# Ledger of designs, part 154: VH-VL binders against Cytochrome c oxidase assembly factor 8 (COA8)

Target 1, 167 residues: Cytochrome c oxidase assembly factor 8 (COA8), of Homo sapiens (Human) (q96il0)
Amino acid sequence: APERGAERRDTAPSGVSRFCPPRKSCHDWIGPPDKYSNLRPVHFYIPENESPLEQKLRKLRQETQEWNQQFWANQNLTFSKEKEEFIHSRLKTKGLGLRTESGQKATLNAEEMADFYKEFLSKNFQKHMYYNRDWYKRNFAITFFMGKVALERIWNKLKQKQKKRSN
Short names: E, the ipSAE of ESMFold2; O, the ipSAE of OpenDDE; V2, 0.75 times the mean of E and O plus 0.25 times the DockQ between their complexes.

## First folded at step 12 (VH-VL)

Design ib4 (from i15 with heavy chain V50I; framework fv_belrestotug; at its last look DockQ between E and O 0.58; V2 from the best seeds 0.00; counts 0 for: pae E 4.6 > 2)
Fold by ESMFold2, look of step 12:
Structure ib4 (fold): chain C 167 residues (1-167), chain A 121 residues (1-121), chain B 108 residues (1-108)
Amino acid sequence: as target 1 above (167 residues)
Amino acid sequence: QVQLVQSGAEVKKPGASVKVSCKASGYTFTGYYMHWVRQAPGQGLEWMGIINPSDSRTSYAQKFQGRVTLTRDTSTSTVYMELSSLRSEDTAVYYCAREGFKYDSPHFDYWGQGTTVTVSS
Amino acid sequence: EIVLTQSPGTLSLSPGERATLSCRASQSVSSNYLAWYQQKPGQAPRLLIYGASNRATGIPDRFSGSGSGTDFTLTISRLEPEDFAVYYCQQYGTSPWTFGGGTKVEIK
């Protein structure tokens, strides 16, 4: 059975097979965006006769997805938390309220917020460089194993043809 | 260039009110907080309050609560300080001061020239 | 509210001497939330130091600030004739924002 996968940054085709029910689909399935990482998880199909090499590829893809979701969930939480702490701290030092007259959550004026954004990006620059490096390393590894699985499947198809001739 | 120009000197009787203006130029008016600080003759500086010109939110020192009102007019880039129920001890020079900031450190970077308010009976 | 006590009230020195001005807070103030101002007669205050130790733009390097918590110091390493003025510390870590009483630096 064929293997497929996608993330929200990837335009690769995906879908739920009509041949299989959603809970027993013959293909990888793309879920809705995770609320913390904003990434679409892949629900990987596990075939009945998965080879050790196919299993290693699937686990590598699962581990990479988990790593990626953890990174962005942590970054999104850190950004939100530090932003709110910055706003709260600055309003408190000025004696200004946390709410506008309409009851909405107060913010800082635009130029003070710009200072927060510049500092946040500067502090996290190196972390994002290491993330990009690791993302490419993982992507190249996945591509390598995809090639190995493809060759394994070709070999098994040839072996199956040989067995039919030997009847 | 940043400039804060205040209205002229005033002489008032006890019990009256005074309204001092501070016209800002040379920067984005709604992008910075404005404060008012006063200085009695021969005395130190005293913080009175803050206004955010973008939304008119204010906070005042307890000493002035109920007597001071800060307002602004974004169309003229002007902040106003009104002090009511004047007493002789309110005789002072009144300054507007812009809250400047760098990352992590707000401070008063530009000041108006000062407005002398004299309260005498 | 946080009370800032400056000492001495008056500091009489000659040009070329080192001036050391003290500012003591009634409660702990973050070193990032303490400023120093200079004021000459008939003029508005001028920012010298912010964040306890950072010189404002255009301020000569003979001015330096130090300290944390409740004790802060402004140092003028070698007094120039134009440095004879009144100096104020100011905290902005807690509303209301408050100033010290001032230290007058005068010619001996």
Scores: ipSAE 0.172, ipTM 0.615, lowest interface PAE 4.6, mean pLDDT 83
Fold by OpenDDE, look of step 12:
Structure ib4 (fold): chain C 167 residues (1-167), chain A 121 residues (1-121), chain B 108 residues (1-108)
Amino acid sequence: as target 1 above (167 residues)
Amino acid sequence: QVQLVQSGAEVKKPGASVKVSCKASGYTFTGYYMHWVRQAPGQGLEWMGIINPSDSRTSYAQKFQGRVTLTRDTSTSTVYMELSSLRSEDTAVYYCAREGFKYDSPHFDYWGQGTTVTVSS
Amino acid sequence: EIVLTQSPGTLSLSPGERATLSCRASQSVSSNYLAWYQQKPGQAPRLLIYGASNRATGIPDRFSGSGSGTDFTLTISRLEPEDFAVYYCQQYGTSPWTFGGGTKVEIK
């Protein structure tokens, strides 16, 4: 029985931009746009004395970023594939070549492409709605933890000031 | 308003060539495909070919392949149909037609007024 | 090549009657790739229906298109005097694009 070659699902490689920020940076760094998602990754700063709450916030931000990168990478791949298939099928129906005289990839006219975009958006509308919902949920959680971290920092500063006054 | 205005009637001898023009106005000329359709006297419609005005790519019906040439001039927003080696059977009204596209449905939404080509000895 | 056969070749009706025109394809055609045209004597064809069932801009409600696969229909619910013309179906699904032979709607 010939082993049916497992169709390698072209999983967009999780190519986290290998951009390494300078080691001495006390700030978050923004990398170049990812080639698949077109989103700029953020390299989160890790403080030397990171509290458990700060660590939780950082992890939540990182997970949210990874989720966003994966979503848009997959969406862009799907879009590109469907766009190419649409163009090819339509040109074939018209009996037109896939390349121009200059050797460039042939495209369709603006009206046909506009309809493609509308249809694509309509087809993916529900997916985008779920994405937006989850995006807001994640960002709300992040904002909540940012507030907690801010309060923790204030409290720690106040405790330090009290100890200095008692000595 | 979208308009397609064709050149006037032509009378040709067998073996000659005819070149019919179709001037487009009222829309982005390069944004729409242009088709040519002919109709012999008392007969139905016959598709001849398509041109993309943006890049001059063409496709022809097999019946006309080697005899028909579609060209465009973007400066004048004009498409041309040249038919060579004319025969008596080529006597027809020739139409240019714009291809519209809506809801994944191509169609000929605007037509020229037609050009009568008569091939006679 | 997809051959479109229209029937009947001639339809003789009176004003106010319902007209039903058939277009049969030799192969299956997507509904999105079928159109109907009206042609009056000495005039260019006029688009009536695109995508088998979509009425073109400015076309009266009395015109309707239906069908799928190989069988398509143009219906004129109530003939007006101006509707006496030749009607053509056309397919866009496969090159070359082809027209039906036409149906002449004439006054009885």
Scores: ipSAE 0.537, ipTM 0.815, lowest interface PAE 0.9, mean pLDDT 90
ESMFold2 (binder alone), look of step 12: mean pLDDT 91; pTM 0.920

Design ib7 (from i15 with heavy chain Y32H; framework fv_belrestotug; at its last look DockQ between E and O 0.68; V2 from the best seeds 0.00; counts 0 for: pae E 4.0 > 2)
Fold by OpenDDE, look of step 12:
Structure ib7 (fold): chain C 167 residues (1-167), chain A 121 residues (1-121), chain B 108 residues (1-108)
Amino acid sequence: as target 1 above (167 residues)
Amino acid sequence: QVQLVQSGAEVKKPGASVKVSCKASGYTFTGHYMHWVRQAPGQGLEWMGVINPSDSRTSYAQKFQGRVTLTRDTSTSTVYMELSSLRSEDTAVYYCAREGFKYDSPHFDYWGQGTTVTVSS
Amino acid sequence: EIVLTQSPGTLSLSPGERATLSCRASQSVSSNYLAWYQQKPGQAPRLLIYGASNRATGIPDRFSGSGSGTDFTLTISRLEPEDFAVYYCQQYGTSPWTFGGGTKVEIK
């Protein structure tokens, strides 16, 4: 029985953006767009006296970012592959060359491409619905923790003011 | 409204060439492939070839390879079919047909009125 | 080249009768790549069905297409006087694109 070669699903390499913010920065940095996801990564600042709550928020933001990068990297790869296959198959069916006289990759007409996009969106509709749902859940959680951190910071400032008034 | 208007009837001698025009209107000319189909008297439909008006790429049926040439003029939204080395068997009505594409299904949604080409000695 | 064989060559029917036209392909054709056309004498062909089963815009409900693989059917549920014409199937699956030989629907 010939071993069905497991089609290695070309998972987009998790290209960790090699963007290194300056070591002395006291704020979050935004990197250039990732080549696969086209999303700009955020490098989160880690304060020396990070509270457990701040650390939890930072981790949640990082995990959400990684999740989002991976989703879009894979989605863009899938889209590009399916688009190329569609173009190739349609040109082959018509007996048309894959390249123009100028040597450029041949494309399909606007109507055919419009139909492709519609079909692609329809096919991936459920995937996008799940993404949106999970995106909202993650962002809600982040917002909730941002609120908690804000309250913690207010409380700490009030305690410091009280201590300064008592001395 | 989409319209395909072809040139008038042609009478040619054997060995001559004929050039038929198909003027397109009512849509984006470069957005659709244009096909040519002929029909001999009392016979069925025969596909001749296709042109992409956007980049002038063509494909021809093997039977017409070397004798048929499809060209386009984007300024006038016109496709041309030239058939050389005419024979009596080339006597037919020649149609241009626009390719439509819906639900991953190509089809000829609009046709020219046809051009009668008669090849006689 | 994919050869499309239409049957019967001629179908003689009365108005109000059901017409069933067959188109057989020499090789398997995707349903998305099969169309049906109507042609009246002295006129250009008119699109009836695309993708084996989809009616073109302005085509009456009495026209229906079905089939898959190598066998496709055009059905006219109740023939109207204007339906007496020649019908052609066409495939788009492989170049060259090919037509069937046609079925003439005539008045009995």
Scores: ipSAE 0.363, ipTM 0.720, lowest interface PAE 1.3, mean pLDDT 89
Fold by ESMFold2, look of step 12:
Structure ib7 (fold): chain C 167 residues (1-167), chain A 121 residues (1-121), chain B 108 residues (1-108)
Amino acid sequence: as target 1 above (167 residues)
Amino acid sequence: QVQLVQSGAEVKKPGASVKVSCKASGYTFTGHYMHWVRQAPGQGLEWMGVINPSDSRTSYAQKFQGRVTLTRDTSTSTVYMELSSLRSEDTAVYYCAREGFKYDSPHFDYWGQGTTVTVSS
Amino acid sequence: EIVLTQSPGTLSLSPGERATLSCRASQSVSSNYLAWYQQKPGQAPRLLIYGASNRATGIPDRFSGSGSGTDFTLTISRLEPEDFAVYYCQQYGTSPWTFGGGTKVEIK
């Protein structure tokens, strides 16, 4: 799922999806899952006459997406590294090698891997609490500005109606 | 619930080989490592080696390297210990022991009943 | 290879007495990777303590383990009749896994 990363990942810095929306688009686009975070990025539409309030909302959404992408990319890398270290440590205590005879990376028995997953979740509990807090804070702010943009658009329609009526 | 049942006693001559079986039940066979430990008459315990039943990988104590072979059959949930070039000092009770991980630490939580191997001329 | 030396070899005590069993390692052993087993005649060993100080499920409170590094202790606070047996320490932090020579706790 989105919380867990792939078993093996390149160690490159967090990356942005290479997907680019059509240049003529008037809508936001959702790209393929990012290699590192496993999250689908949104590519935001920028209208020609974007109001300052609309710009603030778009920037907030963009910043929130980057923050979220970086968090999960980092978590996936940490998970992969700690998983590999756990496997290495447990195989070493038994005198077992890191690779099978076929050259594939050796794994642990299922119950032993379950212990890793439990330990990893417990160790990272506080980090995920802070992430949830910040996620709610950011989403509250986004919802607030979405409401303000909606009211701004209604107000502009009322000004157009009033101008048409007085003319 | 968890049960490890070993094959019966063996009497062998020096230079022969012995193969002891350990049939596991009451748990997922491939989910736990299996170890072999022996005990000579009136003596302490001696670790012989370990097998991962999921992929057959093994590690042996140096004293037994080259003489002991651990294998398994996942279809019967059975581990086998074969000890070759038997000597009189190999006379012992041989145990299989399951590695437990319930509390994030390996330990031998279940043991077979033991198999007596007697090596005499 | 880590050699575990247990002392005393034999401990003669009466029911109700405190038993203190020592296990000394030739090299440092993580306190998470030392176990104690009890063995009665004609039976397989039984796990008492793992990780130097954690009681296995179903083991009475009178059994406790302590120690770290090279020196480990099993204590039986008040011996019961069923506690007269041989006790082994075992390290499982470094291959090969090794056992101590045993301490026999016998009735005086």
Scores: ipSAE 0.248, ipTM 0.672, lowest interface PAE 4.0, mean pLDDT 84
ESMFold2 (binder alone), look of step 12: mean pLDDT 91; pTM 0.920

Design ja16 (from ja1 with heavy chain W105Y; framework fv_ebrasodebart; at its last look DockQ between E and O 0.35; V2 from the best seeds 0.00; counts 0 for: pae O 4.2 > 2)
Fold by OpenDDE, look of step 12:
Structure ja16 (fold): chain C 167 residues (1-167), chain A 124 residues (1-124), chain B 108 residues (1-108)
Amino acid sequence: as target 1 above (167 residues)
Amino acid sequence: QIQLVQSGAEVKKPGASVKVSCKASGYTFTSYGISWVRQAPGQGLEWMGWISAYEGNTNYAQKLQGRVTMTTDTSTSTAYMELRSLRSDDTAVYYCARDQLYDFYKGSSPFDYWGQGTLVTVSS
Amino acid sequence: QAVLTQPPSVSVSPGQTASITCSGDKLGDKYAYWYQQKPGQSPVLVMYRDSKRPSGIPERFSASNSGNTATLTISGTQAMDEADYYCQAWDSSEDYVVFGGGTKLTVL
């Protein structure tokens, strides 16, 4: 009897897409949407001569991406679970089967589902507020470091031009 | 205060039927269902079935199909569970519990309130 | 029929953390519920929807559900926490409720 390989149910992997960009790429790569978060991961390029400030920016972007991936993976899972439970409980209450005569999953109408969405959003309102707050905080930090890196690069270019004029 | 009050202990002979009542108070009876759970002495919890107090729809555990009937009386806010063709292995404490319907977003959960239990003894 | 498996017993010293597991196929895709039952008493809901705590349940109670395993955690376990604990899930595909076999928690 062939050992049915235990399909390792992928625990919501930390959203590092297994997509490896080509080794010779000098650019950031965007992967396909993650199956849990539906967010497209970015593979950040690491230059050979990365400055400490550039490294800090890269790490901050990476951490923010991971945070976003985790948040939306969990939110989507919760949404899916609650949606399924809502549908099934409503069908049960109505005395309807979970499957149609054609064998398809029974669904609720748009009006009934509107109630679900309203309640879901209401229930998760505070969570979304905190997410938005933290999202802005993180993005402001990233933008600030982007500005610093830009200034550093300008300064380095000016120094190089001065050295070339002196020689 | 939400309460579920069950009928008293019953002693029955094999082959007989038992009907346990569960009177609900402190909430809108028709907004919830009632589940029945039994527990044999020294054993775990076994779900028996569910009834909607709103629609009257029922779903019974497969093991008890044909032997169990659940009903509700909305006028008295009372749920009933009848078990027929009693056997010795039906000896258990029978619990009613409030079972949440589709409005589970209101902060309530299934089996959030239980009756005190009804001992049913089946003996020769 | 879906089966939820629990260890028959767990022992902890006072003040230690107790962990009770409940294993079932695709349990993480469903909501898990936990009940406490003391001798001669009705079950009491202690956790709902994987990790939510009902009002009146101490903060030392927490729970998680992922993969095929739900876990009830009791931090700083007290003598009063000695009881039987049951996990529960609703099988939506067959529309029936399943309880675990129960775990006796002993506080030594």
Scores: ipSAE 0.020, ipTM 0.656, lowest interface PAE 4.2, mean pLDDT 87
Fold by ESMFold2, look of step 12:
Structure ja16 (fold): chain C 167 residues (1-167), chain A 124 residues (1-124), chain B 108 residues (1-108)
Amino acid sequence: as target 1 above (167 residues)
Amino acid sequence: QIQLVQSGAEVKKPGASVKVSCKASGYTFTSYGISWVRQAPGQGLEWMGWISAYEGNTNYAQKLQGRVTMTTDTSTSTAYMELRSLRSDDTAVYYCARDQLYDFYKGSSPFDYWGQGTLVTVSS
Amino acid sequence: QAVLTQPPSVSVSPGQTASITCSGDKLGDKYAYWYQQKPGQSPVLVMYRDSKRPSGIPERFSASNSGNTATLTISGTQAMDEADYYCQAWDSSEDYVVFGGGTKLTVL
């Protein structure tokens, strides 16, 4: 099940900086994982003669990426906060400290942590259900417009060859 | 409905001890913890520690380690806080507050009900 | 131990929006809580888990927490809202609870 909104990736180097692609590029760029969402952003190329249909597709992909990035950034933050709250509460009820002798955070055993993961998923089930529904809706629309753009490009090549033969 | 009723004001000399009581009513005492929070005159809130009403497990603020003891009596639904080796800077209003255990829907540690406070004055 | 910094006072006119900040290192990575204390009274919980409102707290109370700053917001501020306000967070160090220094809200 694909988690990302962008289906196309470019792996070519963007110059001397991997973290900052060139300001002008003829290709989409796939950046490093975002710190908060852990998703790789796509930096979309905007051609000078972008058709209205190509523009619509690009904006739809951009909007889907922004929506997906924001959703997972928020979910990751919530997960992290509730995980720490759960750990601290359990340590508190046991009368234990927050730190081990070495100064590292105290943790819970794997069985207790599994209970947290299970309950977190359960209470967020409806939210994830709506996310999955919206994710599929967005990706269906993107796939549909990708097909339309592909057909438009084929048609333009045929039209261009007809003009070349007539001139 | 839910009430935390504390013992009366105390006047103590430096070096003495004080024991403040907190009687809970209107809820299942053993299902929650009790935190103790103090407030020096004209100053802010300072957390002192926590005790589980059922198991008696405790956590004390690092600043107060070795000077504070918290206990409960489940038969009377009463929590106790004892502060030893009193100093003049221990003069404060001492509050008990109900301390919610973690719930996957409500979370943890909202101090949702507070006692009326107990003034402890340490004077020479 | 973590330190939560609040402005010592905030003044607003009746009906205006009051904002009380609480600053701490990476505070947005933790849940924040807010308490109201009127003179001579015990504190009362007014916001929990960043932005949730307990039963009985008016809708004009709201809160947020992001980055290093949590903010308590009171819209349509009334004279009865004049009080001291404390933020609180769980502490990732040795203590489980840290309070801010408090903010006196004055409604002029």
Scores: ipSAE 0.520, ipTM 0.799, lowest interface PAE 2.0, mean pLDDT 84
ESMFold2 (binder alone), look of step 12: mean pLDDT 89; pTM 0.929

Design ja9 (from ja1 with heavy chain Y54S; framework fv_ebrasodebart; at its last look DockQ between E and O 0.34; V2 from the best seeds 0.00; counts 0 for: pae E 4.2 > 2)
Fold by OpenDDE, look of step 12:
Structure ja9 (fold): chain C 167 residues (1-167), chain A 124 residues (1-124), chain B 108 residues (1-108)
Amino acid sequence: as target 1 above (167 residues)
Amino acid sequence: QIQLVQSGAEVKKPGASVKVSCKASGYTFTSYGISWVRQAPGQGLEWMGWISASEGNTNYAQKLQGRVTMTTDTSTSTAYMELRSLRSDDTAVYYCARDQLYDFWKGSSPFDYWGQGTLVTVSS
Amino acid sequence: QAVLTQPPSVSVSPGQTASITCSGDKLGDKYAYWYQQKPGQSPVLVMYRDSKRPSGIPERFSASNSGNTATLTISGTQAMDEADYYCQAWDSSEDYVVFGGGTKLTVL
């Protein structure tokens, strides 16, 4: 069994946007895009009478969100670092400075950048495949629990209607 | 095997110039650059500058601007660093190191191979 | 000019984990490199691009870079690991290489 090397999760600083929804909100709130992941965080509503199933669903959604935030924060950082070094290396190879005569940051042309994107995607292909797989698994689980919660709510409504008819 | 072999130790007077050589082997010389780093006795590493072996482009540390010249000879796969107007504070071990240019994706790293160092002593 | 700050010395007992830090403004947004230098020898690259290990470097060497701090970690430190360690980064603003001041690792 190949020992799955524990990829040490470079913990991107959890700069979870401290967006606090209004206390009286009975709905999920969407925050502004996170500065690292560029994903909009969701603040999940917690009902006063949260059922165990509802709680499990909420926790699963929260965990999935955190997982997504961390993944994309790290990917974006890696992308930025590699892009910068690539541009630098290419400019050096071409005998060009980092700055133009006008003092602007030297850039590569679209073709050269296409090569970067291609190689970056190729290099990260397996990582993206695993991400997609795990994304589907997580969302499947969420959907499954959403169904369970929906059924629970229906059942509770039916019981309440029966009790009202009996009185 | 990749190797960088530098010229021998030098003793110079203040105001003189020194030229250190770095012969590269075991790789395609023109696919990389050479960086020079010096280390004064008991001090840390100081980057001096780099040169592209293919294009001959250079970038020097601001502190050494006007005093340092880096060159390459592709026919001999040799890099040279000349330091002029030597001062006592230029006494250091000078290193050449391979600097990555083209092989960004091949897993090579800047400064992945170093020369053995050249001691330059500036004394009156 | 970007400055990388390292502790001047770190001491560790054999078999213990050594941690050497390198601090710089926005260092986490750049790749960090690490070099080992033994007395009278040339520097040797031990870590590149934050956490990548060159061929021939033992697995006990690891590194991370986040926020403003890069960290070199040596697990199960051995006597042979006694050396000066330098962090390095590239400053894209001025296109120059910056080294940390170096950390002397002593294995007691």
Scores: ipSAE 0.723, ipTM 0.889, lowest interface PAE 0.8, mean pLDDT 90
Fold by ESMFold2, look of step 12:
Structure ja9 (fold): chain C 167 residues (1-167), chain A 124 residues (1-124), chain B 108 residues (1-108)
Amino acid sequence: as target 1 above (167 residues)
Amino acid sequence: QIQLVQSGAEVKKPGASVKVSCKASGYTFTSYGISWVRQAPGQGLEWMGWISASEGNTNYAQKLQGRVTMTTDTSTSTAYMELRSLRSDDTAVYYCARDQLYDFWKGSSPFDYWGQGTLVTVSS
Amino acid sequence: QAVLTQPPSVSVSPGQTASITCSGDKLGDKYAYWYQQKPGQSPVLVMYRDSKRPSGIPERFSASNSGNTATLTISGTQAMDEADYYCQAWDSSEDYVVFGGGTKLTVL
């Protein structure tokens, strides 16, 4: 029966600022978006009698999540650094300050920013192409192993029913 | 080869002005900026300001606003820095440095080439 | 204002690895640059944009930048590496450039 018992603690609140799955759970958990990658992590359930094939599947899913989060965290940071450096270089060339009259962060006109976006995409195109290829490869492998685990479970139940011994 | 050659050492009295020159060679002068950086004896580096070689647009450090003027002469590929109302704490070695601007493939590399430095001594 | 803090000195034995730090609030959100200055000489750019090495700088120089700290690393340190080292970043206030206070590397 589906009973997700997130039992309440009766002690003082913890100082933890991150998502904490219930101590005792029979299901995967989805956490809040990561600050840097903007992706939601999954906290995978580990059953007590996990088969080697089930373990391979769980590790593959976990590794794929880590790979995906790392890729987007890196891309977001690179984009931010490149954008800031481009803006500051162009403002310096134009003889302008880093802040507007009102104290707001200065920026460039739409034409100049469009140039940055186009060149940034061109510069990083190959990296995103390899990411898309690897994403499809990983998700195909996960789906394949999910099928194998499903068949393993059916076969084991049939095998136990057919091979029961008298004692 | 890329070179920045500065004018010789100067001795000034408090209240005077000094103008240091920086002659560039070995690259397209108008494609880069020039920054000025000073270093008091036994102290660290302090950025003074920047000038665009092509248009003459400037950015000065806030500490020096009103006392510094930077100019260029594109016909001689020379940058100038003038510091006015000199005080004893303006005694320093003054460097010019090429400021490599942002390029989409290599980014920016500020201060990639430096002049030999010009000692300015302010004494009573 | 943005402040870049460096240790005043670092000592290392010849052949050992030297590590020079540069600390600033969220420094890893911007590119860091490193300069070497030998006594009586002009500064020389040794690392740019966090971890890139200019032509002519030996491969034993490397650098990184994350969180609040940029680090210049010199492996196989030689007597010729004895110099002052300055980090530099752009300033988010009104000035475009801020330097660290400098670190004197001594090879003993």
Scores: ipSAE 0.250, ipTM 0.678, lowest interface PAE 4.2, mean pLDDT 83
ESMFold2 (binder alone), look of step 12: mean pLDDT 89; pTM 0.922

